# Ledger of designs, part 251: miniprotein binders against q56419

Target 1, 326 residues: q56419
Amino acid sequence: MEGRTLEEVQEEVFKRHGVLVPKKELEDLAKALEEAGLLLTEKVEARLKEEEEKLKRERPMRLAGLSYPEGEREARAFLEAFRASYPGEGEEARVLLMPHLEPSRVPEVYGAALAALEKTPPPERIYLVGVAHRPLKEKAAALPVPFQTPFGPALPDLPALQALDALLPFELFNTPLAFREEHSLELPLFFLKGRFPEARVLPLLVARRSPELGEALKVVLRDFPGLLVLAVDLSHVGPRFGDTPLTRTLAEEARRRDLGFLERLAEGEPEAALAFLGANPTRIDGVEVVASLLPLLRERKGKVLAHRLDLEAPTLSAVGAGTLVL
Short names: E, the ipSAE of ESMFold2; O, the ipSAE of OpenDDE; V2, 0.75 times the mean of E and O plus 0.25 times the DockQ between their complexes.

## First folded at step 17 (miniprotein)

Design eg4 (at its last look DockQ between E and O 0.95; V2 from the best seeds 0.89)
Fold by OpenDDE base, look of step 17:
Structure eg4 (fold): chain B 326 residues (1-326), chain A 116 residues (1-116)
Amino acid sequence: as target 1 above (326 residues)
Amino acid sequence: GDLIERLEEIAEEIIEYLEEHGEEELAEEIEEQIEDIIEALKSGDTESAIHILTELAETIARVLHRLGAPYELLYKVAKLLARVSEAARELGDEELFRRAWEAAIKAYDLARELLE
């Protein structure tokens, strides 16, 4: 009915069904639909408000039983299987770049992350920086509540979060609903919590580049040392992302950009990594995160442990994923 | 607009704390300066306002630290200075940005000392 007059609807019904519905009946139906729509909107708003109030206490699992097992025993077996999928050894990480893509698509990339974590002493806290796939009120946000995992809740580091907020020119604790369905935190957190059950977490999302975040975190990390994790994917190419179906040429370009980005990060040259991407025509997901964390990535040398460009066959699209240690 | 609102909120809290802790003269002086800063911000004299606000906030942070104020209040001052630094950056004043950011870190450090 959007943009149609009642007369136009009446005419259409008559043309299709040979029945002239009285205008009064159409008016009553339109009113009923409007009332139903209003009721639905009110119910949706009430539900969103309820969910927002729940997010003041905890962030529940959303992908348990879908992307990873809900039960702890099964979850541990899942971790072991993913670790086994990567045949190499890891290195100690002070900064870990890892994917947030569906784990089953890139098991060896997650396996590489687990291999790195095996060589990493248990941190007191983990700064987990994900990508906001939903709008935020500010450039970045945090949710200062426990995140549920099969291994128990990942507890927030409230003192470190408060310190970070004190050094930001915007309210860090904003847009709690953006965290509700955000997989860029949930999926990496499964692996991190499974490996480091006692670590506190700072769950952070970046929507837009915030140089202020990197500068503030640099100060906070002095007083609150921990592992920095960038939970980012790489290239997004194909029809799902506005391209033609994946071709050899498109795949080679995506890999070139992914590897060129990661290699420059591994050399401690994050500005060069960003410059290498230019307009980012293959849509590397982690650009805004890296741009926000430049002060923490500069002059840190490391190693690319894994990379994969994974084909989603039903859409002939592909997503890049990588694991980098610094 | 956001800076002014945050300034008004924190100013009220700081003034109240100072009055309660025997710094009535300083509270009055701060109130007058904040009013002038707000007027300058509203009139478009943003650079001058930011400069004065930076110096004032640094002074406030030192006084609050000396008085043994709650660390949370010093964090609010640090955040105010962070907001000021961003305003300076938006104006393209790199020196003022640097000054305000350094002040924010100092206020933060003073807050951390109160927690040790």
Scores: ipSAE 0.870, ipTM 0.947, lowest interface PAE 0.4, mean pLDDT 92
Fold by ESMFold2, look of step 17:
Structure eg4 (fold): chain B 326 residues (1-326), chain A 116 residues (1-116)
Amino acid sequence: as target 1 above (326 residues)
Amino acid sequence: GDLIERLEEIAEEIIEYLEEHGEEELAEEIEEQIEDIIEALKSGDTESAIHILTELAETIARVLHRLGAPYELLYKVAKLLARVSEAARELGDEELFRRAWEAAIKAYDLARELLE
């Protein structure tokens, strides 16, 4: 009855049903509906506050039993199988780009990341930078709590997080609820924690490019050295993402776009990588992460270890994933 | 707007610390300069205000370090300078942007020395 007067409703009911409903009866109904809606809203708000309070203590697994096994023994076998799906050797990484796409869709891409980690000395800490899929109050955020995994909790590096916050023009710890379902951290973390069980973690999300984040991280990494991980996917094409149905031409274009982007990053030229994407930079997931971290990517050469454009035949869509070491 | 609020918050803490540690005259001088900076920000003389604020914050960082202040207070000075640096970038003042950022790093380094 929104946007209509009670008199208008009364007249419409009489016209349709031949019954004149008293205005008082309509007023009582409107009040009851308002009260019912208010109670539902209060219950939802209470639930969200409860979830936020839980996230101030820890971030629980949300994808155990769905994307990876819940038990530690099965989880280690899972890692072994994924490593085996990439038969090549890795390279040592100071910076690792890896996907956050469902692992079963791109097993050799995650396997390549594991191969790189095998060649990487165990770091004291991991700067894990994902893509916020829910809005943040600021350009970027962190959640300074343990993240649960089948391999035990990934503990936060609190001194490094505090130091990072001190060099940012905004509050770093700003949107706990954005982390509740954020798979761009949980999926890569499973692989990272399984390989580096003693490393502490800085769990970071980027919503919008933040050059100040990259500049601050450059300083913090000087004092708190560690492995920088860009947990990002690449091209998103097709109707699932608002495009026309995938064709051979569109898929080949997406593959070229992904590889051209990765290859320019591998040459230590992140500005050129972004420029290569042209007028449609948002076609590659994680552009905002790369744009934030330019100071950490410049002049750092490396290698593309793997790439897949994973086809979703039922939706005529595709998502790209890659593994890059720098 | 937001810079004024943040400056007011940290100024209160800095002034209180200086008064408690025998630096009453310096606390008064700093309070007066902060009031002048806030007035300049409110009047729209933003670029000049943040230039002066950068110099004042550099001085405050050195004084707090000399006094052995809690490192958290120096982290707050570093964060203030990071906010000043961002304000300079928004104004298109590249020189002040770089200077304020260098000052933020210096305040951060002083905080790190107190932790060690």
Scores: ipSAE 0.873, ipTM 0.950, lowest interface PAE 0.5, mean pLDDT 90
ESMFold2 (binder alone), look of step 17: mean pLDDT 84; pTM 0.837

Design im1 (at its last fold request DockQ between E and O 0.86; V2 from the best seeds 0.86)
Fold by ESMFold2, look of step 17:
Structure im1 (fold): chain B 326 residues (1-326), chain A 108 residues (1-108)
Amino acid sequence: as target 1 above (326 residues)
Amino acid sequence: GDLIERLEELAEEVIRYLKEHGEEELAREIEEQIKDIIEALKSGDTESAIEIFTELAETIARLLHRLGAPEELMQKVSWLIYDVARRLGMSPRQIYDISKRFSRAIER
């Protein structure tokens, strides 16, 4: 009823069809349509509230049987296969940058992360910082619950998360539903939990750069030491991402941007790494995480262990992934 | 009002576990400290309530850890402590300190 009264509708029907529909019947129809729409909205809202309440208690596996095996025995064999995909040796990491791209697309990049973890003393806790793919109510968020894995639950470090929340100018525990489908945490966590089964986790997401998060994390890490993991992907180029079809020239530019970014991070120069990207023409998705965590990345020198720009021939597009230890 | 209810909920969870494990004297000590906090709050002495609560939170963490409390209880107690601290109006630094004390108390 685009601004028409029921009498106007009744008159129009009579003019066009020669039939007078009683006003009561039009009112009943309008009421029924409104109630049907309201009930569908109520069912969706109730389901979302139910899911949100479940996420306040635990975060279940979403990608088991799709990106990694569901069973623990098969999952351990999967880890071994990925380690074998990287023939080199790792180095000890205090900070690890690793991808969240589908593992089968970049097996040696995840293998390099496993090699680094082999050289890393088991931490008491892991600060896992991913990229929010759904909107957050704030610049960053955490979900302080167990995350299920084939290796058992990855338990939260509640005291460290609460210490972090206390230092932030916003509520850290703000958007549980954003974690429901968040692969940037689940995929790296599979590898991390498989190698450090006793470590507790701080599962964090960044939507928009937050200098306050980096400042607070620097304080928290001094009193609650652990492994810092940046779970980020690199360049996104080609028609799937709004570019012209991928050419050799565009792919070479994406590789240059990826490696130049990683190499500047490896020199302990995160501001220079961001400046190198400028307007970020190849859409490296790690930018907001790095920009948030500057205080934790400055003057930390390290090494790039692996990189791949994974080509998607059917879409003429590509995504970059890398492994960096600091 | 709601602060008192949360404090009493914390006490109930801890005291029930202590009694189930034969720690009747420790349960009485916790109950007395909770009553001291509540009395300080009723007299308007929030500073004393915060000081007693800070020591109590660390003591609770240590006792439950030593007795092998299940993860579900440790998580519930951790949240109740955090919620009480915020409702007491503790500063960010005071809340940070409680979280640090709790973490140190449950270290292996």
Scores: ipSAE 0.857, ipTM 0.950, lowest interface PAE 0.6, mean pLDDT 91
Fold by OpenDDE base, look of step 17:
Structure im1 (fold): chain B 326 residues (1-326), chain A 108 residues (1-108)
Amino acid sequence: as target 1 above (326 residues)
Amino acid sequence: GDLIERLEELAEEVIRYLKEHGEEELAREIEEQIKDIIEALKSGDTESAIEIFTELAETIARLLHRLGAPEELMQKVSWLIYDVARRLGMSPRQIYDISKRFSRAIER
């Protein structure tokens, strides 16, 4: 490391490649490189370059065997169990808001999404809009390659992606490495591909609100019809997110914010939903996605099917999750 | 140089597939259209090049779909068409229209 700290190396890699490498991974690499007599930065750069080249062909599963089963048979049983965890019936969705949280934390919320998908005719394509938990070069990005799932590859709709890119004032196909470990797409895609095996996918990430994205998608959706999926979580409260440990008061505020947000969306008032949050003190994850998709959410009425605020006991923190159909 | 190279790559991929499947006449027709585009470009007639290319792109999409071309080839051809369209200096609307036509040509 020639006198550099791990933090300095992390920052340098981020500046050069737009990827935040986990500190633990850097520690492991540093140890391996000390043994090999190599510079950490060179090895990290070489690895990132190799991974970027692989991402030109496909996005491999990262959470198979962890968050969901790798095998198809087991994966189907997993879907059925999640569906069974929601006792209600779904409604036909034109727009589906669903979580991207670890499925085991909020099974009934994913179950509600599956219930909605049961009432939804198979779409030709799915616009899957996730949250970028890593920096993007632009406000939004797409990765136009097959995404691996236990049910086979989710194939991209290239013509629709290209049409979208043509209408945007920035290059849509940016920051491929941001998709490498992005769970906001991988987790919902498992459920979507399991239900609609033949649907093409447009995997999109939003880092910052982009009104241009919503306007462009409104045009694209007219000529390239499909299901719009917002893969977003809700409130993030507690020590992991800079708050005090979860209390009854904090949990009630998180629930109030989550439900108030979802209810206003269900009424077809996305601007009112954003205004209700104000400075977003409970850190609703989906704000930038909703702000980007306003033209697609206006005047669409729907129903909140499920909500949960899930406690992460080891950190005394909680994350909100919901399922909304429009 | 980069435009012509990408256009030739598109031609090679499509012509190879057509010949491998016994469509020699169609391969010749595509080759002729590619030559016409290149000639238009060399003469500075970019408008004619865009017009010929727009129709050819749709034709290629339809032919490959009809012949049951593999997904990998369809993806490669889609990207090559998109790259050529951008390098031709096509407007956002023109690129959008090509993508729309391509999508319609491959609908099941």
Scores: ipSAE 0.892, ipTM 0.960, lowest interface PAE 0.4, mean pLDDT 92
ESMFold2 (binder alone), look of step 17: mean pLDDT 84; pTM 0.822
ESMFold2, look of step 18: ipSAE 0.838; ipTM 0.942
ESMFold2 (binder alone), look of step 18: mean pLDDT 83; pTM 0.823
OpenDDE base, look of step 18: ipSAE 0.892; ipTM 0.960
ESMFold2, fold request of step 19: ipSAE 0.842, 0.840, 0.849; ipTM 0.944, 0.944, 0.947
ESMFold2 (binder alone), fold request of step 19: mean pLDDT 83, 82, 83; pTM 0.819, 0.811, 0.822
OpenDDE base, fold request of step 19: ipSAE 0.883, 0.882, 0.881; ipTM 0.957, 0.957, 0.956

Design im10 (at its last look DockQ between E and O 0.90; V2 from the best seeds 0.84)
Fold by ESMFold2, look of step 17:
Structure im10 (fold): chain B 326 residues (1-326), chain A 108 residues (1-108)
Amino acid sequence: as target 1 above (326 residues)
Amino acid sequence: GDLIERLEELAEEVIRYLKEHGEEELAREIEEQIKDIIEALKSGDTESAIEIFTELAETIARLLHRLGAPEELMQKVAWLIYDVARRLGMSPRQIYDISKRWSRAIER
């Protein structure tokens, strides 16, 4: 009823259709529509609350049978195939940067991560830091529950998560629904859990840069040692991402930005890596994660093991992925 | 009121498990420590309550771990301890220390 009174609606119907609808019938219709709208809102809210409560207990697989096999035997073979896609040797990682892009698009990049994990002593825990693709109530969040994988549940390191929460100026356990569909944790976790089946996990998301998170994590990592994993993608270019169609020049620029960023991180110069990106014209995915974790990245030297800018010819777009050990 | 209820819930979970595993004397010791914390709170001596609670939290972690407590119970008790610590008004560093002590107690 576009801000009109019932009398105005009644008169308009008469003008258009030659029928005078009694005000009571219009009143009854308006009431019914209002009640239906209230019921729909209540139904949606109830469903979201139910889903939120489920996520407080566990985080189920969302990508099994789509991005990786559901069965453990097939999942193990999948890991072996991905390792074989990277013919090189890894290096021990104290910090590992790896992608969260669909594994079939960048198999050798995930293979390089597996090669690094082969050289890495099994950690007691893994700090898995992904990129929030849905809004968080705070700058960062965690979901302190088991994450299901084909290799069994990845159990949370609850004492380390509680220690981290205690040091932050905001509630870390703040947005369970943001984890429901979050592939930036699920895809890397498949590879990490497959290689380190005994490690507990701190599943973390960054939405916006938080210097407080990096400072708190530096303290927590000293008392709760483990493997730090930055689960981030690199450049995002082309029409899927609001650009002009991908050209060879744009692709070359994206590759140059990706490698320049990774190389500066590998020199232990994360501030220089961020400065190199400036306004981030190729939309490297993970700037907020790196900017949050500066205290953990400074003066850590390492090596870029792999990079691919994956071209999507049908969409005229591309996404970069890399593997870096520090 | 609410803090005391959370302390009693913590005690109930731990004592029930100890008794189920034949640890009646340890269950009595835990019950006594909880009563001491509550008495300190009733006297307005929050500092003593925090001191006793900090030592108790580590003791609970060590006992449950030694007895092979299931992960579900370990998680529930860790949450209760965290909640009580916050309700006691413990500082971030004091709460961090409890989490660190818990983690060390369950490593081996």
Scores: ipSAE 0.775, ipTM 0.924, lowest interface PAE 1.0, mean pLDDT 91
Fold by OpenDDE base, look of step 17:
Structure im10 (fold): chain B 326 residues (1-326), chain A 108 residues (1-108)
Amino acid sequence: as target 1 above (326 residues)
Amino acid sequence: GDLIERLEELAEEVIRYLKEHGEEELAREIEEQIKDIIEALKSGDTESAIEIFTELAETIARLLHRLGAPEELMQKVAWLIYDVARRLGMSPRQIYDISKRWSRAIER
């Protein structure tokens, strides 16, 4: 390491490959490289290539044993506990907006999603649209491989994915490494696969608003019917996100924006929901997803089932989460 | 070169599975259709190649589904069909139609 810090190497790898390599892995690699006399960059590149080749076959669990149980029996008990945390009843969903935040932070919000899924007939396929927290080559991407879960693999709907790709002006199957650690798909998928074990999945990520995606999906959904799931968080406020520590005023503003956004979506007015946010000063996570899916959200009335602004005490920051049925 | 190779790979995967399951006649029929596609391509008749391939793709989907082909094979064949369709220069609409027909053929 010719005078570079591990952070500088991590940043360089991220810039070049769109992958954030964990510091611990870089430390282990650095140690191994010191022992082997190899350049850290070459080993990192070789490992990334290996990971990319693995992602051609399957997407392994990354958060099993951390965010949810790895074992099926324990995973089922986990689902039941989360459902129990929401005292209300759900409604049938054609479109479900749910969080991708760490489940333990907002159990009742996930519980509300489960309550909605209880009232939803088993879909043939689930269109799972998450947020890309890493750069994509295109505005959106899909990973057309099985996603591992405690309930078995979530299998892709290849015909529907291929049909979607055919209607898009860009290659949908891009940036596989962006999916490797993307929690915006993995966490919601746990709950979805647990409830609908036989449903095929279309795992989609949005990095930037793509009107083309919404128009293409509108056509695809006609011929390939299924449940549309928006896996998005809401406001991100506090020091972790560039604000002052959470105050009553800041929390009230975050809640106002979250609820105002969800309520307008529930009224079937997604353009009004986006306009309400303006420059999005509280950094609602799902803006680019909603902006991409406007054709699918218009004129659909629904209900907000749950909302929470969850405090992360160590950083005095907060993240909003909600569950909406359309 | 790449198109013919992908067609041959598709043929090999499907024919092998059919033979392993005692469907020798169907295997021969598929082999003949693949030959017809290749001949059409060699003659410059891309339109005929696309027509034959479109029907063949749906037939393959139905046969594999009926025989209870494993998921791994179904996925592999679906990708091969998609790759061939793109390499044939099929329009977005034509590719979409193949995918739609495939999906319907494997509906449970």
Scores: ipSAE 0.868, ipTM 0.949, lowest interface PAE 0.5, mean pLDDT 91
ESMFold2 (binder alone), look of step 17: mean pLDDT 87; pTM 0.862

Design im11 (at its last look DockQ between E and O 0.88; V2 from the best seeds 0.86)
Fold by ESMFold2, look of step 17:
Structure im11 (fold): chain B 326 residues (1-326), chain A 108 residues (1-108)
Amino acid sequence: as target 1 above (326 residues)
Amino acid sequence: GDLIERLEELAEEVIRYLKEHGEEELAREIEEQIKDIIEALKSGDTESAIEIFTELAETIARLLHRLGAPEELMQKVSWLIYDVARRLGMSPRQIYDISKRYSRAIER
């Protein structure tokens, strides 16, 4: 009706149904539909405001019963099964790179992360840095509230978060709704909380590279020591991501890019790792996080524990995941 | 105005908890320090207000931690301290130092 005059609508109704609907009745209908649309918008806005206020108090589980078990005992068994998927021995991590891809798709990659955590002394706090999948008001954000898990709430390290916020040229606590469905924090956190139940968490998201974040975190980590976790995925290739269907050649290129990136990070050369990717033709997910955290990655040598390029046969696409300890 | 309201809210939360746990003398000491901060602000002596507040923030963290204060109270107090520090016009480094002192105090 918005693309037609009321007279045109009236004529079409008469032509089709043999009834002349008075112009007043059509005007009343159009007004009612417009008012209904405004009411729907108001309801959606009210619902979002309510959700935002809830997120200022806590962040509930969104993936329990979908990606991991809701019950604590089942969740502990789940962790043990994932550890068993990686037959190797871990290595102590001061920095851990791990995926946020659906755990069942890359079980040995998460298992390698658990193996590293077995060798890692329980930290006072965990700096958990994920990838924002929704827009942030700034380059990065935090949500300084308890994150619920099957193992109990992961409590925020408020003094460390406030120290970080004080050093940044932007407000760190800026976009609560971006955390509502953010799996890049929730999925790694399940594994981290399961192994370090007493650790506090700094739940951080990066939308766009922020050198200021890395410089501030380097200062904060000196006074608030803890485990730094880069919760990132690697290559994204195939039609789901704007490519032609996955071929053997594209898959081998994605694997080569993933491993070359991880190996340069393992040599303590994060700038070289970024340069190796160039225009990032396989869309490695972690580049904005790595680019933000350069001061924390330089000269830290370590080891790539696992990698998988996970095939999505139905979509003819693939996503890479890896585990790196530094 | 708003700064003084934040200071009074911080004081109320801490003093209520201390009194509920039989720490009347400590509650009086906190109340006096809050009054000293407000007096310094009224006289335009922001530097003294910041100095007193910095010591008070660490003291509050230590006392609440020792008494086993519930997480909800610890979070509220941490936010009130941060908010007051910003409204006092403390520098980024001064706010960072308060956060570090708070963190050290609740480790003990």
Scores: ipSAE 0.807, ipTM 0.931, lowest interface PAE 0.8, mean pLDDT 91
Fold by OpenDDE base, look of step 17:
Structure im11 (fold): chain B 326 residues (1-326), chain A 108 residues (1-108)
Amino acid sequence: as target 1 above (326 residues)
Amino acid sequence: GDLIERLEELAEEVIRYLKEHGEEELAREIEEQIKDIIEALKSGDTESAIEIFTELAETIARLLHRLGAPEELMQKVSWLIYDVARRLGMSPRQIYDISKRYSRAIER
């Protein structure tokens, strides 16, 4: 490591390759390198290359046994328990906004999403639009491979993905390594695949607002109909995100912004929803996704089914989550 | 060179599957269409090549779907078709149309 800390190496790898390598993995590599006399950077690069080659075939589960059960039977019981946590009934969705937060933190919000899906006819395909928590080469990306789930692989809709790529001014199939550990797709996909086992999926990530994506998807959705899913969280407040510890005032502001955002979306006014947030001082996660999908959200009326601001007690921080049907 | 190679790879995958399933006549028909595309390309008639390929791509999708081809083959063929279409210099609209036709051909 030539005097560099593991954090410095992690940062360098992230800057160069857009991948955050877990510290434990770097520690294991460092030990292996000490034994082998190799530079940590070379081994990390070789491993990243191997992972990239694997991602040409499939995206393996990363959160199985952690965020959700790995076994199918247990996974089904998990779905039922989450559905049971929401006492209400759902509505048919053409567009579903749902969280990608750790499911155990906001079970009733995921339960509301499941309730909506119960009232939704099985779609041929699901457009799953998540948030890129890692850098992308372009404003948006897709990974056109099977995503592993406890319910079997979620298969891509290749013709629809190719049609979308053809209408975009940039290569859609970019930055495969950004998908490797992206939970904004994996977590909602668990619930979606569990409910709609036969649906094809278009796994999309947005890093920066892309009006081109919304316009292209509007055309594609006409010829390739399906369910649009926005997998986004809401406010991020507290010390983990650069604020003071959560107070009543800060929590009230986060809730006000979350609900104000969702309500305007429910009214079919996505531009008003974005304008309401202004500089987004509570850091609503889904802003870039909504900004990219404006053409698909306009004039669609719907309903907010659930909202929660969940406290992470160890950091005195909180994250907002919501379920909206359009 | 790269275009012809990808076209030949597409042909090989499809023809092999058809022969393995006793569809020798269909395999011959596809082989002839591929030859016609290559001839058009060699003569500089890219427009004719695109026209023949567009119809062939839809035909391949329909045939493989009808025969119950495995998902892995369907994915491989889909990518090969897309790659050939791009290398032919097809417009965004033409590529979109091929993808749309392919999707319709494999609808259950």
Scores: ipSAE 0.892, ipTM 0.960, lowest interface PAE 0.4, mean pLDDT 92
ESMFold2 (binder alone), look of step 17: mean pLDDT 84; pTM 0.829

